# VH-VL binders against q9umr5, part 260

Target 1, 268 residues: q9umr5
Amino acid sequence: SYKPVIVVHGLFDSSYSFRHLLEYINETHPGTVVTVLDLFDGRESLRPLWEQVQGFREAVVPIMAKAPQGVHLICYSQGGLVCRALLSVMDDHNVDSFISLSSPQMGQYGDTDYLKWLFPTSMRSNLYRICYSPWGQEFSICNYWHDPHHDDLYLNASSFLALINGERDHPNATVWRKNFLRVGHLVLIGGPDDGVITPWQSSFFGFYDANETVLEMEEQLVYLRDSFGLKTLLARGAIVRCPMAGISHTAWHSNRTLYETCIEPWLS
Below, E stands for the ipSAE of ESMFold2; O stands for the ipSAE of OpenDDE; V2 stands for 0.75 times the mean of E and O plus 0.25 times the DockQ between their complexes.

## First folded at step 11 (VH-VL)

Design xa71 (framework fv_acimtamig; at its last look DockQ between E and O 0.79; V2 from the best seeds 0.00; counts 0 for: pae O 4.6 > 2)
Fold by OpenDDE, second read of step 12:
Order: C-alpha cells, then structure tokens, then sequence
Structure xa71 (fold): chain C 268 residues (1-268), chain A 123 residues (1-123), chain B 106 residues (1-106)
C-alpha cells in the first residue's frame, strides 16, 4: 500500500485548490489516502505562520500516528514554509518525502500583485518598514519577507524565516535541525516562469545577495553553516531539485506533466 | 482603471455554440482569475465557471460540465467562454468578472464586471 | 447543494435604513459578498468578506454575518440605491448566489 499523503495549501488557498492533484494521485496511486488539510483558508492564511504551524501540527499528528510506515507531505507556496517549520518543531514526525511545491523557502522579495493588493502604497524596496515591525510580523507574508538590502533588520525582526533557517541564534536551533533531518527526502520544485516567487530560485534555497545577484543554495550561509541541515541532507543524497519551466504559480498543483515528473516519483 | 469589455450581443439557433470574449485592461491580466456568470431575463445570477490566470486550469459549474469551455489569451488579455449545444433557456446576459484577490480562486468573488453580453437563442 | 435565501423584495422610504437578509446554514462561518445591480446594468460589488467595502462604495453600505444570517444594511437610503441585491458565498466547489432582493425606494 502507498503511504498517506498530507497536503498543505498556500496563501489565499483552500483544500479545494488541490482538486486536480488529488485526482492525479488517485489515478496513479490508487488507494492512497490523501488528506488535504482545510485549515487557515483564504484570508486566514495571513495569520502568523507559527500559528499556522501549530494548527497544522495538531492536524497531522493523528495522521502520522496512524501511519507508522511514514507519510508524504506536499506543501504548496507559503505552505512549504509551514511544512518546513512543522518538520523542524516535531521531534517525532515520520515524513518520508517532503515535497516543497514552489515555496519561497529562502524568502520572498518581489513586487507582486499579492504585495500590491495587501500593501497598495508600498513597494518591495520599502516594505521592510512594515514587515520588520512588530505588527507586520503578525502577517504571514512578512514572516518570510527577506530584504537583501536590510539584512540586519531581517535577522533581528524576522520572527519566522530567520529562525527556521537558523540565521538568528535561538535555543532550539540544534533540536530543530535534528528534527528536520528526520525527513527522508526533500523534494524542491519550482521554476523560472512562476511569476510570484521572487526570486524563483528561492524555491531551491537560492536568493539575492546585497547586489540582488541570485546565489545558489550551496552559496548560502545557511547551507555553508548547515544551520538547519541542508548541507547534511545534500550529502546523504536526500535533496531532489526539480525545476520546470512554463509553469505559472497557480498551476504547480494542477499541471499533469509537473505531477508526473516532479511529484509522482516520490509518492511510492 | 480596471476595465472588462465584452463582445457584442449575439443571436443563435438551438444547437449552435456561442463564444463570448472579455478583454481586460488596467491591471496585470496574468495575475487574476476570471469568472463567468450569466443572468437569464428577469432571473438571478448564475455562476458558470472560473479560469485561472494562466488559462491552463478551469472549474465549471456542474450544470455546464461538458458544454462550456473557458480559455484565455495572454497576448491579447482576453478571456473567452464558449457554450455549445445551445438551448432556448441559454438566453441570458453573460458576464465576465475578475476575482478580487490576485492568484486566488477562493473566498473573494468578482470585484470588476464586464458590461455583459446578451445572447438570444431562438428558433 | 448550499442554498442562500433572500427576501424577494424590500421597500424603504428615502433616508431610512434598508436591511436585506441572506440566510444560509452556518453562513456565519463563510465569507459573504454582496452585489448591487441596477436595472440594465452589470453587478457591482458593494460588500466583500462580510463587512469590507470596496473603494468607491459609500459608507452607508455595511454588512454583517453571524449564525445563519448575513445582512446588508443601507443607511440613509437614496433613490440611486434602488436595485437588485445579491449575496454570494463559496461552498464546496461552487459559488452560490442568493435569489436576489429587489430594493424599492418609495
């Protein structure tokens, strides 16, 4: 039998966003128990990510308990960060494949229509004034806002991304690293035509330097320092990178070719 | 200024197909879902379906499954709705409506609507 | 299927407060949106997420949602407010409209 699959949605999504993915899984892996978690839907997805992590944790714990052989996680967009954090705080998770589906794993720094909608008077260049404030950090999108021109503010004010990345010292860093390393495989999916994740390489733990030059995962301090286990995972062959062009952000969970190429192989 | 401009009125015979266009301007076309809603004369609003920003995913009301097709052309910022096997009861004003939240098809409905396209189906 | 119930018509004198209800099972757990449609015109969003107003919508329009009833309230009703009003929600793969309420300003 196939291991259960748990799906976590992204910003302004719901469980219904994954109706096509569910169909694909049922077709290719019949009998798979797929649970698309219907938590923090719609505008509730703007709630602080730690709050979301707690909520999703409560939902996945029973599922994991009933699946001693392990489960797979498919986490889309913002959900990918939620899942990474979830795996960091859970010392007893049994996740085989963690599939990060176009997630801003290394943060977000772009002028998107999301940003324009939420902060009509702000551009990415000045959003740090909002996102790195105490009240800004009450919004999920600010929890992973990563301004490369204000690294000091990011490191000091980011209440989520900087912590799960181990970029800011905290008492749980070692334990979180240990927990995250329990994952069997980390499958990173994303692509240049996403249009939302900025830079798109963030889905692969790439990101801007101070000159907005995109550096690869292996050039990131979090990798070099193995702050949360990326270097270790790579060394053991546990990281899979699956870039795909021609996929827009809202199509990652509904594109059949993407599913067959990047998702399906890891659901066995 | 967001604008949705639809194609002109049409007269059709039973069994034919209609195809209504909705040209969008004043915003990033590839960032928003688009709904189609119709309204029969003297009746209420009826949801037909939705198409995602890239045009590669659609969701149709069960009533229209197998008969409706929604597409979009990013090069012209135009969304299309085709309805086949027309019946007299398909006589209605058809509207396109933009979802109010970018990249989302959930919770938020249409914040901008086209002017409507009257399609009359008669023998 | 999920059903939204609206009164067929509501009448109000100019300057008075009009109240239009939208009934649905546990509708308070959903986000309700309201549309105004004047005769011969396209629908216009007047309230979204239960109580938020789009830009350009007068403050006299307000909304609430709790329990089994969502309510659109128009304070200081004006002649121009005469229109059909529709409530709308999302429910399990569908977008559901109420039957509409004709508001007459006497």
Amino acid sequence: as target 1 above (268 residues)
Amino acid sequence: QVQLVQSGAEVKKPGESLKVSCKASGYTFTSYYMHWVRQAPGQGLEWMGIINPSGDSTDYAQKFQGRVTMTRDTSTSTVYMELSSLRSEDTAVYYCARVGIPFSDYDFWGDYWGQGTLVTVSS
Amino acid sequence: SYVLTQPSSVSVAPGQTATISCGGHNIGDKSVHWYQQRPGQSPVLVIYYDSDRPSGIPERFSGSNSGNTATLTISGTQAMDEADYYCQVWDSRTYVFGGGTKLTVL
Scores: ipSAE 0.727, ipTM 0.885, lowest interface PAE 0.9, mean pLDDT 95
Fold by ESMFold2-Fast, scan of step 11:
Structure xa71 (fold): chain C 268 residues (1-268), chain A 123 residues (1-123), chain B 106 residues (1-106)
Amino acid sequence: as target 1 above (268 residues)
Amino acid sequence: QVQLVQSGAEVKKPGESLKVSCKASGYTFTSYYMHWVRQAPGQGLEWMGIINPSGDSTDYAQKFQGRVTMTRDTSTSTVYMELSSLRSEDTAVYYCARVGIPFSDYDFWGDYWGQGTLVTVSS
Amino acid sequence: SYVLTQPSSVSVAPGQTATISCGGHNIGDKSVHWYQQRPGQSPVLVIYYDSDRPSGIPERFSGSNSGNTATLTISGTQAMDEADYYCQVWDSRTYVFGGGTKLTVL
């Protein structure tokens, strides 16, 4: 029968945001046990990502233990970064498909309404002053703020993303890479009309250089050095790229065509 | 300045349908979800549903499921609420209200409200 | 289904403190939002997330939420505060409003 599916939400979300996704899964894969984790809902999604990783880890352990044949992860937006860390810190995860819905895998550098709501007097060009402080790193959105004009500060101050991407050294890097490489498939989904994730290619491990020119995954040092296994996964045929135009940030979990094209094929 | 401007008062007969508009201005229309809430004369507030203006996703209160439809037109920054098979009990002021956190449909308040549309259903 | 209970009316003299309760099972585990509605007018958000004030709302308005009761407090009550007040929470898949409390300032 179908492997269980675990869903990890994004910034200011809860299980309610995935009601349409659950309907789609029930229609195409009836009997699938889908668990949408109601942890760090709403404003609690602002807590540091390492704190969220610990909480989600505790929640997924019994689900994975009950499904020795494996599980699938569907992780939306910020939740995709939580799932990246879960796959690295768990010595015993049994994840088959990790489906990342428009997650800023290389970070975020955009003037979004989220940031304007939280920091109404700041622009993206000066947010690095707040985010790369110890205080700023206590907020999830600052954990993946990646200012391409202050890359040295990002590498030194990022308490989460730079470590998970292997852009800064960590004692556990070898173990994290070994654990991440156990994933069956890395399914990357995103698109140019998202409107929040900036650059949108961050969902595919592309990102801005210092001139704000996007360099794709294969041009990133993270990929070239194989810091956490992207090059190995690609060589294995385990990376799936599914870009789709016409999808806004809050529609990735509620668009039937996207579900049928990019998600449904990976829910064995 | 955020403003929500609703269509004018209407008088309807039982069995007809109602379509109320709510035109938004002063913010990025597609960044904020929109609620519809009604209030019968001398009664309290009753939630009808929520719509995502950047997509077609909606969710309706169980009481209205099957006869309410919410839509939007991004070119005019307008949301619509249509209620069919009207009864005298549907006489109410209908409000649109913006959800106060961008990109969120969870645990949320109406930070800005339209002026209300009075709908009277009588034979 | 989840129910919020408010007193139907509260009376207070000008300058005194008004308190409006909103009762619900384990409501302290939820976020409570409060609206003011003057006759013939749209609701106005006065408190969100239990105790936060929107810009433009006087600091006379405050809120708290613990256990089974959330409370809206209006200190130094003025004639202009005379209105209906509604509490609201999100529960499972619905937005739940209290029945409303008519505040009379005399």
Scores: ipSAE 0.763, ipTM 0.891, lowest interface PAE 1.4, mean pLDDT 93
Fold by ESMFold2, look of step 13:
Structure xa71 (fold): chain C 268 residues (1-268), chain A 123 residues (1-123), chain B 106 residues (1-106)
Amino acid sequence: as target 1 above (268 residues)
Amino acid sequence: QVQLVQSGAEVKKPGESLKVSCKASGYTFTSYYMHWVRQAPGQGLEWMGIINPSGDSTDYAQKFQGRVTMTRDTSTSTVYMELSSLRSEDTAVYYCARVGIPFSDYDFWGDYWGQGTLVTVSS
Amino acid sequence: SYVLTQPSSVSVAPGQTATISCGGHNIGDKSVHWYQQRPGQSPVLVIYYDSDRPSGIPERFSGSNSGNTATLTISGTQAMDEADYYCQVWDSRTYVFGGGTKLTVL
C-alpha cells in the first residue's frame, strides 16, 4: 500500500487550495491516506515561522506514529520552509520523500504583489529596513527575506532562515543536520515562470550573489560547507531536481503534467 | 487604477447559453483570483464560482456544477463565465469581482467589482 | 448549507448610529466582510476581516464579530449611506452572502 502523504500549505493558503492535487493522488494511487494540514490558514500564515513549525510538528507526530514504515511530505511555497525546519528539529521523523513544491529554500528577494499588498510603500531594495528589525521578524515573509545587498543584516537579524540554513552559529546545528539527513529523498520542484519566488532558483537552493547573479546550489556556501546536509544528500543520490517551465506560482498544485512528472514517482 | 469592465447586456431564450466577459486593468491580472456573483432582480447576491487566471483552475458553486464554465485569456487580461441551459430563473445581473488579496482563493472578499451585465432570459 | 441572516431593513435618523446585524452559527469563528450597494450600482467593500476598513471608506464605518452575530456599525449616518448592505463569509467550499439589509436614513 502507499505511504501516507502530509501536505503543508503556503502563504495565505488553506487545505482548500490543494483540492486538485488531492484528486490527482486519489486517481493515480487509490487508497493513499492524504492529510492536508488545516493550520495557520489564510492570514494566520503570516505568524512567525517558528510558531508555525511548532504547530505543524504537533499535528504530524500522531500521523507519523501510525505509519512506522514512513510518510511523504508535499510542502508548497512558504510551507517548504516549514517542512525543512520540521526535518531538522524532529529527531523522530520518518519522512521518506520531502517534496518541495516551488519553495523559497534560499530565501526571497522579489517585488511581488504580496509585497505590494503587505508593505505598499516598500520595494525589495528597502524592505530590509522593516524585515531586519525585531518587529519585522514577527511576520513570516520577513523570516525568509534574503536581501543579497545587506548580508550582514540578514545574518544577524534573521530568526529563521539563517538558522535553518546554518549560516549563523547555533547550538543545535549538529543535531539538526543529523535529523535532516534521515530523509530518503529531497525532491525540488520549481520553474522560471513562477512569478513570485525570486529568484525562482531559490526553489533549488540557488540564489543571488551581491551583483544579483544567480549562483546554483553547488556554488552556495551552505552547500560547500555542507552546513545542513545538502552536499551529503547530493552525493548520496537523494536530491531530485524537477524544473518545469510554464507554471505560475498558484498553479503548481493544479497542473496534472507536473504532478505526473515530478510528484507521483516519489509517492511510493 | 483597478478596473473590471464587463460585456454588455444580453437577452436570451430558455435553453440557450450566455457568455459574459470581464476585462481587467490596472493590476497584475495573473496575481488575483476572480469571483463571479449574480443578483436576480430584487434579490441578494449569489456566488457562482472562482477562477485562478494564472492557471485557469476553477471551483463552482454546487448549484451551477455542470452548467457553468469559467475561462480566461491572459493575453487580453479577460475572464469569461459561460452558463448553459438557461432558464427564466437565470435572469440576473452578473458581476465579476476580484479577490482582495493576491495569490489566494481562501476566505477573502471582493475588493473591486465589474459594472454588472444584465442577462434577461425570456421567450 | 451555511446560512447568514440579516434584517430586511433598518431605519435611522440622520446623524445617529445605525447597526446592521449578520447572524450565523458560530460566525465569530469566521471572517466577515461587508458590502454596500447603492441603487443601480455594483457592490462596494466597506469592511473586511470583521473590522478592517479599505482605503477611502470613512472611519464612521466599523465592524465587530463574536459568538453568533457580526455587526456593521455606521456612526453619524448620512443620506448618502442609504443602500443595501450585505455580509459575507466563506464556509467549506462556498462564499455565502447574507440576504441584505436596506438602510433608510430618516
Scores: ipSAE 0.462, ipTM 0.790, lowest interface PAE 3.3, mean pLDDT 92
ESMFold2 (binder alone), look of step 13: mean pLDDT 91; pTM 0.935
OpenDDE, look of step 13: ipSAE 0.022; ipTM 0.608

Design xa72 (framework fv_acimtamig)
Fold by ESMFold2-Fast, scan of step 11:
Structure xa72 (fold): chain C 268 residues (1-268), chain A 123 residues (1-123), chain B 106 residues (1-106)
Amino acid sequence: as target 1 above (268 residues)
Amino acid sequence: QVQLVQSGAEVKKPGESLKVSCKASGYTFTSYYMHWVRQAPGQGLEWMGIINPSGDSTDYAQKFQGRVTMTRDTSTSTVYMELSSLRSEDTAVYYCARVGIPFSDYDFWGDYWGQGTLVTVSS
Amino acid sequence: SYVLTQPSSVSVAPGQTATISCGGHNIGDKSVHWYQQRPGQSPVLVIYYDSYRPSGIPERFSGSNSGNTATLTISGTQAMDEADYYCQVWDSRTYVFGGGTKLTVL
């Protein structure tokens, strides 16, 4: 039988966003127990990411306990960062495939309508003034704001992403790395036509340097230092990269070809 | 200034198909979901369905499943709603409405609405 | 299926406070949005997420939501407020509208 699947949504989303994904799973893997977690839905998705991690952890523990052969995670957009931290803080998770669906794994630096809705007078060039304040770090979107022109501020002020990426020291870093390394497969999905995740290569652990030139995962200090296990996972053959063009941000969970190519093969 | 401008009133016979357009301006068209809502004469509001910003994902109210189709043309910033096999009970004003949060299909509020398209279905 | 209940009509004198209720089981655990619809016109959002006002909506409009009842309050009611008012929630996979309340100002 198939391992259970747990789905974690993104910014301003809910389980409703995954109705098509659930149809695809039911068609190809009938009998799969799929749980889409309705925690931190809508406006509540703005709560600090560490608060979200704690809530999702409490929901995920009984699901994992009922599935001794393991579970799969499908985590969309901001939800991919929640799942990154979840896998690090859980001493005994049994996740086989962690499928990261267009998530800004190295952070976000882009002028999007999310930011204009939340901070109407801000541009990406000046949002660092809000996000890297204590007040700004109370908002999930600021927890993964990564301004490549103010990297020192990001490293010192980010309460979430810089810590989970091992870019700034934390007392639990060694344990978090050990826990994350228990994952069977890290499946990274994203593409150039997403239109929201900026740079789109953030979904594959690439990111801007100070000149806004994208450096890929293997050129990042976090990879080279193996801060949370990316280099070890890649050497183990556990990282899968599945880029696809032609898919917009709100279509990753509702495109059949993407599902068949990038997701279905990892739902044993 | 955000505006949604709908096509003009139509008179249809039972069994025909209806196609209403909604042209958006004043915002990034490809950042917002769009709803269709109708209102029969003297009655309340009834949700019909939703279409995503890129136009390749939809969800329809169960009552309309199989008869309604929603599409988008991003090059003209226009959303369409087509309703087939029309009945006299489909006489209503049809509205397009923008979802208030960019890229979200959840916990809708219609922050901007079109002016409405009156459709009369009679033999 | 989730159901929202509104009174069919409410009447107030100019300058008085109008209150329009929206009843639903544990509606206090949901987010309630309110629309104003004048005769022959499109709905206009007047309150979202229980109590927030969109830009351009007068301060005399306010909202609350607790237990089984959400309330739209219009203080210092004016003739221009005469309209139908609809409450709306999200329930699982459905957008649910109340039946509407006709507000008469005389």
Scores: ipSAE 0.761, ipTM 0.893, lowest interface PAE 1.5, mean pLDDT 93
Fold by OpenDDE, second read of step 12:
Structure xa72 (fold): chain C 268 residues (1-268), chain A 123 residues (1-123), chain B 106 residues (1-106)
Amino acid sequence: as target 1 above (268 residues)
Amino acid sequence: QVQLVQSGAEVKKPGESLKVSCKASGYTFTSYYMHWVRQAPGQGLEWMGIINPSGDSTDYAQKFQGRVTMTRDTSTSTVYMELSSLRSEDTAVYYCARVGIPFSDYDFWGDYWGQGTLVTVSS
Amino acid sequence: SYVLTQPSSVSVAPGQTATISCGGHNIGDKSVHWYQQRPGQSPVLVIYYDSYRPSGIPERFSGSNSGNTATLTISGTQAMDEADYYCQVWDSRTYVFGGGTKLTVL
């Protein structure tokens, strides 16, 4: 039998967004119990990510308990960050494959239409004024806003990404690292034609330096310091990188070729 | 200034197909889902379907499954809705409506609507 | 299928407050959107996410949603507000509209 699959949606999404993925899984892995968590849908996805982590934790704990052999996580966009945090705070999770589906794992710094919609009078260059305020941190998007030109503000004000990355010291960093390392495989999916995740390499833990040059995962301090376990995971062959071109952000969960190439192999 | 401009009125016979166009301007065309909604004379609004920003995914109301096809042309910023096997009851004003939030098909609200296209189906 | 129920018509005197209800099972757990449609015109969004107003919509338009009823309220109703009003939600696989309410300003 196949391990249960738990799906976490992204910003402004719902469980309905994954109807195609469900079909694909059912066709290729018949009998798989797939649970798409219907929490923090739509505008509720703007709530603080720690709140979301708590809610999703409550939902996944019973599922994991009933699946002693383990489960797979498929987490899309913002959901990928939620899942990473979830795996960091859970000392008893049994996740085999953690599939990060076009998630801004290293943060977001781009003028996307999402930002234009939420902050119509702000550009990415000045969004730090909002996002790194206590008020701004009440919005999920600001929880993973990563301004490369204001690293000091990011490190000090980010209430979510800086913490789960271990970039800011906190008393749980060691434990969170230990917990996260319980994952069997970390499958990173993304691509250059996403159009939302900026830079798209963020889905692979790449990100801008102070000159907005994109550096790869292995060049990041979080990797070099193994602050939350990336270096360790890579060393034991537990990180899978699956880049794909020609996929728009809203198509990652509904593209058959992407599913077969990047998702299906890790559902066995 | 967001604008949705639809094609002109059409008269069709039963059994024929209609194809209505909706040309968008004033915003990033490839960032927003588009809905199609119709309204029979003197009746309410009826949702027909939705197409995603890239045009590679659609979702149709059960009532129109097998008869409706929605497509997009990014080069011309135009969305199309084709309805086949027309019946007299398909006589309606057809609207395109942009979803008010980018990159989302959840919890639709149409913040901008086309002017409507009257399609009359009669023998 | 999910059903939204609206009164067929509501009448109000100029300057008075008009209230249009939209009933649905546990509609309070959904997001309700409202559209205004004047005769011969396209629908216009007047309320989204239960209570938010798009730019350009007068403040006299407001919305609420709880329990089994969503409500569109128009304070200080004007002649120009005479129109059909539709509530709308998302449910499972469909986008559902109410039957519409004709608001007459007497």
Scores: ipSAE 0.054, ipTM 0.677, lowest interface PAE 2.4, mean pLDDT 94

Design xa73 (framework fv_acimtamig)
Fold by OpenDDE, second read of step 12:
Structure xa73 (fold): chain C 268 residues (1-268), chain A 123 residues (1-123), chain B 106 residues (1-106)
Amino acid sequence: as target 1 above (268 residues)
Amino acid sequence: QVQLVQSGAEVKKPGESLKVSCKASGYTFTSYYMHWVRQAPGQGLEWMGIINPSGDSTDYAQKFQGRVTMTRDTSTSTVYMELSSLRSEDTAVYYCARVGIPFSDYDFWGDYWGQGTLVTVSS
Amino acid sequence: SYVLTQPSSVSVAPGQTATISCGGHNIGDKSVHWYQQRPGQSPVLVIYYDSNRPSGIPERFSGSNSGNTATLTISGTQAMDEADYYCQVYDSRTYVFGGGTKLTVL
């Protein structure tokens, strides 16, 4: 039998967004128990990511307990960060494949219509004033806002991304790394035509330097320092990178070709 | 200024197909989902379906499954709704409506509506 | 299927407060949106997320949602407010509209 699949949605999203993915899984892996977690839907997805992590943890623990052979996680967009954090704080998770579906794993720094909607009077260059404030960090999107021009503020004010990345020292960094390394495979999915994740390479732990030049995962300090285990995972062959062009952000969970190429191989 | 301009009224025979267009302007077309809603004469609003920003994903109401097709043309900023096998009860004003938040098809509903397209189906 | 129940009609004198209810099982746990439709016109969003007004909507429009009832309130009702009003929610892969309420300003 196939291992259970747990799905976590993204910002302003819900379990409904994964209706196509469910169909794909049922068709190609019949009998698979797929649980799309219907938590923090819609506007509730703006709640602090740590709060979301706690909620999702409560939901996945029973599922994992009933699946001693392991489970797979498919986590979309903001959900990918939630899942990474979840795997970092859980010392007893049994996740085989962690599929990060177009997630801003290294943060977000872009002027998208999405951002403009939420902060109509702010450009990305000024958003640090909001996101790195105490009240700003009460919003999920600010929890992974990564301003390359204000690294000091990011490192000191980011209450989520900087911590799970091990970029800011904290007493749980070693344990979180250990926990995260329990994952069998880290499958990173994203692409240049996403239109939301900025830069799109963030889905592969790439990101801007101070000159807004995109550096790859292997050039990132978090990798070089193995702060949360990326270097270790890569060394053991546990990281899979699956870039795909021609897919918009809202189509990652509803594209058959993407599913067959990047998701299906890791659901066995 | 957000505007949704729909195609003109149509008269159809039973069994034919209708195709209504909705041309969008005043915003980033490729960032917003689009709903289609219809309203029979003297009746309430009825949701037909939704299409995502790129046009590569749709969701239709159960009632219209197999008869409705929604598409997008990004080059012309136009959304289309085609309904086949028309019946007299398909006589209605058809509306396109933009979802009020970019890149989302959940919970958020139409903040801007087209002017409506009357389609009359009669023998 | 999820059902939204609205009164078929509500009448109010000019200057008075009109209240339109939208009933649904645990509707308080959902986000309710309200639309105004004047005769011969397209629907206009007047309330979203239970109680928020879009730009251009007068302050006399307000909304609330709790328990099994969402409510659209129009204070100081004017003749121009005469219209059909629809509540709407999302439920189980469906966008559900109420049956509509005809508001008459006497």
Scores: ipSAE 0.067, ipTM 0.661, lowest interface PAE 2.4, mean pLDDT 93
Fold by ESMFold2-Fast, scan of step 11:
Structure xa73 (fold): chain C 268 residues (1-268), chain A 123 residues (1-123), chain B 106 residues (1-106)
Amino acid sequence: as target 1 above (268 residues)
Amino acid sequence: QVQLVQSGAEVKKPGESLKVSCKASGYTFTSYYMHWVRQAPGQGLEWMGIINPSGDSTDYAQKFQGRVTMTRDTSTSTVYMELSSLRSEDTAVYYCARVGIPFSDYDFWGDYWGQGTLVTVSS
Amino acid sequence: SYVLTQPSSVSVAPGQTATISCGGHNIGDKSVHWYQQRPGQSPVLVIYYDSNRPSGIPERFSGSNSGNTATLTISGTQAMDEADYYCQVYDSRTYVFGGGTKLTVL
């Protein structure tokens, strides 16, 4: 009947963060097998994203193998970037709906309290000095730090985001693009009241230019070059955009109206 | 620098409602989850519920579901815990406690606690 | 429901090492936090993530967590350490506290 759902959490989260989401799914799609992956919980969510991708990959392989009709992914915040990489590195994934809940798909450039907790004396204007060092790249949040004023450093030093977005060349880019394109639907969710993801349009593949003016997905070089398949997916009708105002960063997984509007329709 | 200051002691009658406040200072109020915990005289700590940084999401211990409501007022940096249909068994010191990491509902919590509000429920 | 078991009382002489246990099924797979509560005062976090000390907590406080038991250790115990100690974990949608251990120093 219903396809299994795999949930990947974000920075400093655990399976507990999705208790409401699980209740909603159980109410609308009773019998759905939902697996919230209890990997890299809490502080371990700071581990390098490629390390997290490897761990989550090992966990999802047997789930996907047992579901020949496909699975759905719901990936929250930082977890959406993990899922982006999973879809690219897995030659045999069978993901139907990839539901991205307020994930910084083009990166983060905002001085939220996450950064002040980790790097107390840093401002967003100075964080590039830490994040684009080898030491900084050992922290997940630095793997998607995207300073629009130091784009050359981002392209050269980002060990994760610049590579999965095809902004810097990688030997596996063609295979990653082919794998990612197997996804049935890319469901993008986010909104202006998130308060953490900066700019919030990063959840829809928009991002700042050098003057901090937001350019939407269709104006991004990544889209125009079709580096990992966004233009192809959009042409196929496979990209769904579901922006919603009035929802804070920590409420995307616990808002019933958001669930009914943006998530429920894509769980088959 | 972080401080949580709670409202003063109260005496209530059975059947009444209780509303305790917890005013935060010394940090970015809208970046941290807050817990409510109570302690009956001579007894241990009991978790009541959690409210997210923006106040648009709550979760309550099953024992209190239907009787407890938690809210935030960002203009005054204050969180509230309201408990209805009071019984003598609700006599306790009520504490607010901050989660230690911004935007996390799991990590370590109780890095800062309010001073407690004693509520006595008697006729 | 997940249950944390603590001894109700532990007594030590000044300067002696006190150990307070917190038992739970596979608790070693969870993160354990410890709180100190002196009479008439609010709880104070003394250990988080099994073994880490917050700023301002003396070095004589340490923690460990393995298998089915987490342990709070206080070396060179002083009169000021006399208090109730609570362990705490997350499990299955809820946050769980142990019943508390009264430490007496005499």
Scores: ipSAE 0.721, ipTM 0.881, lowest interface PAE 1.4, mean pLDDT 92

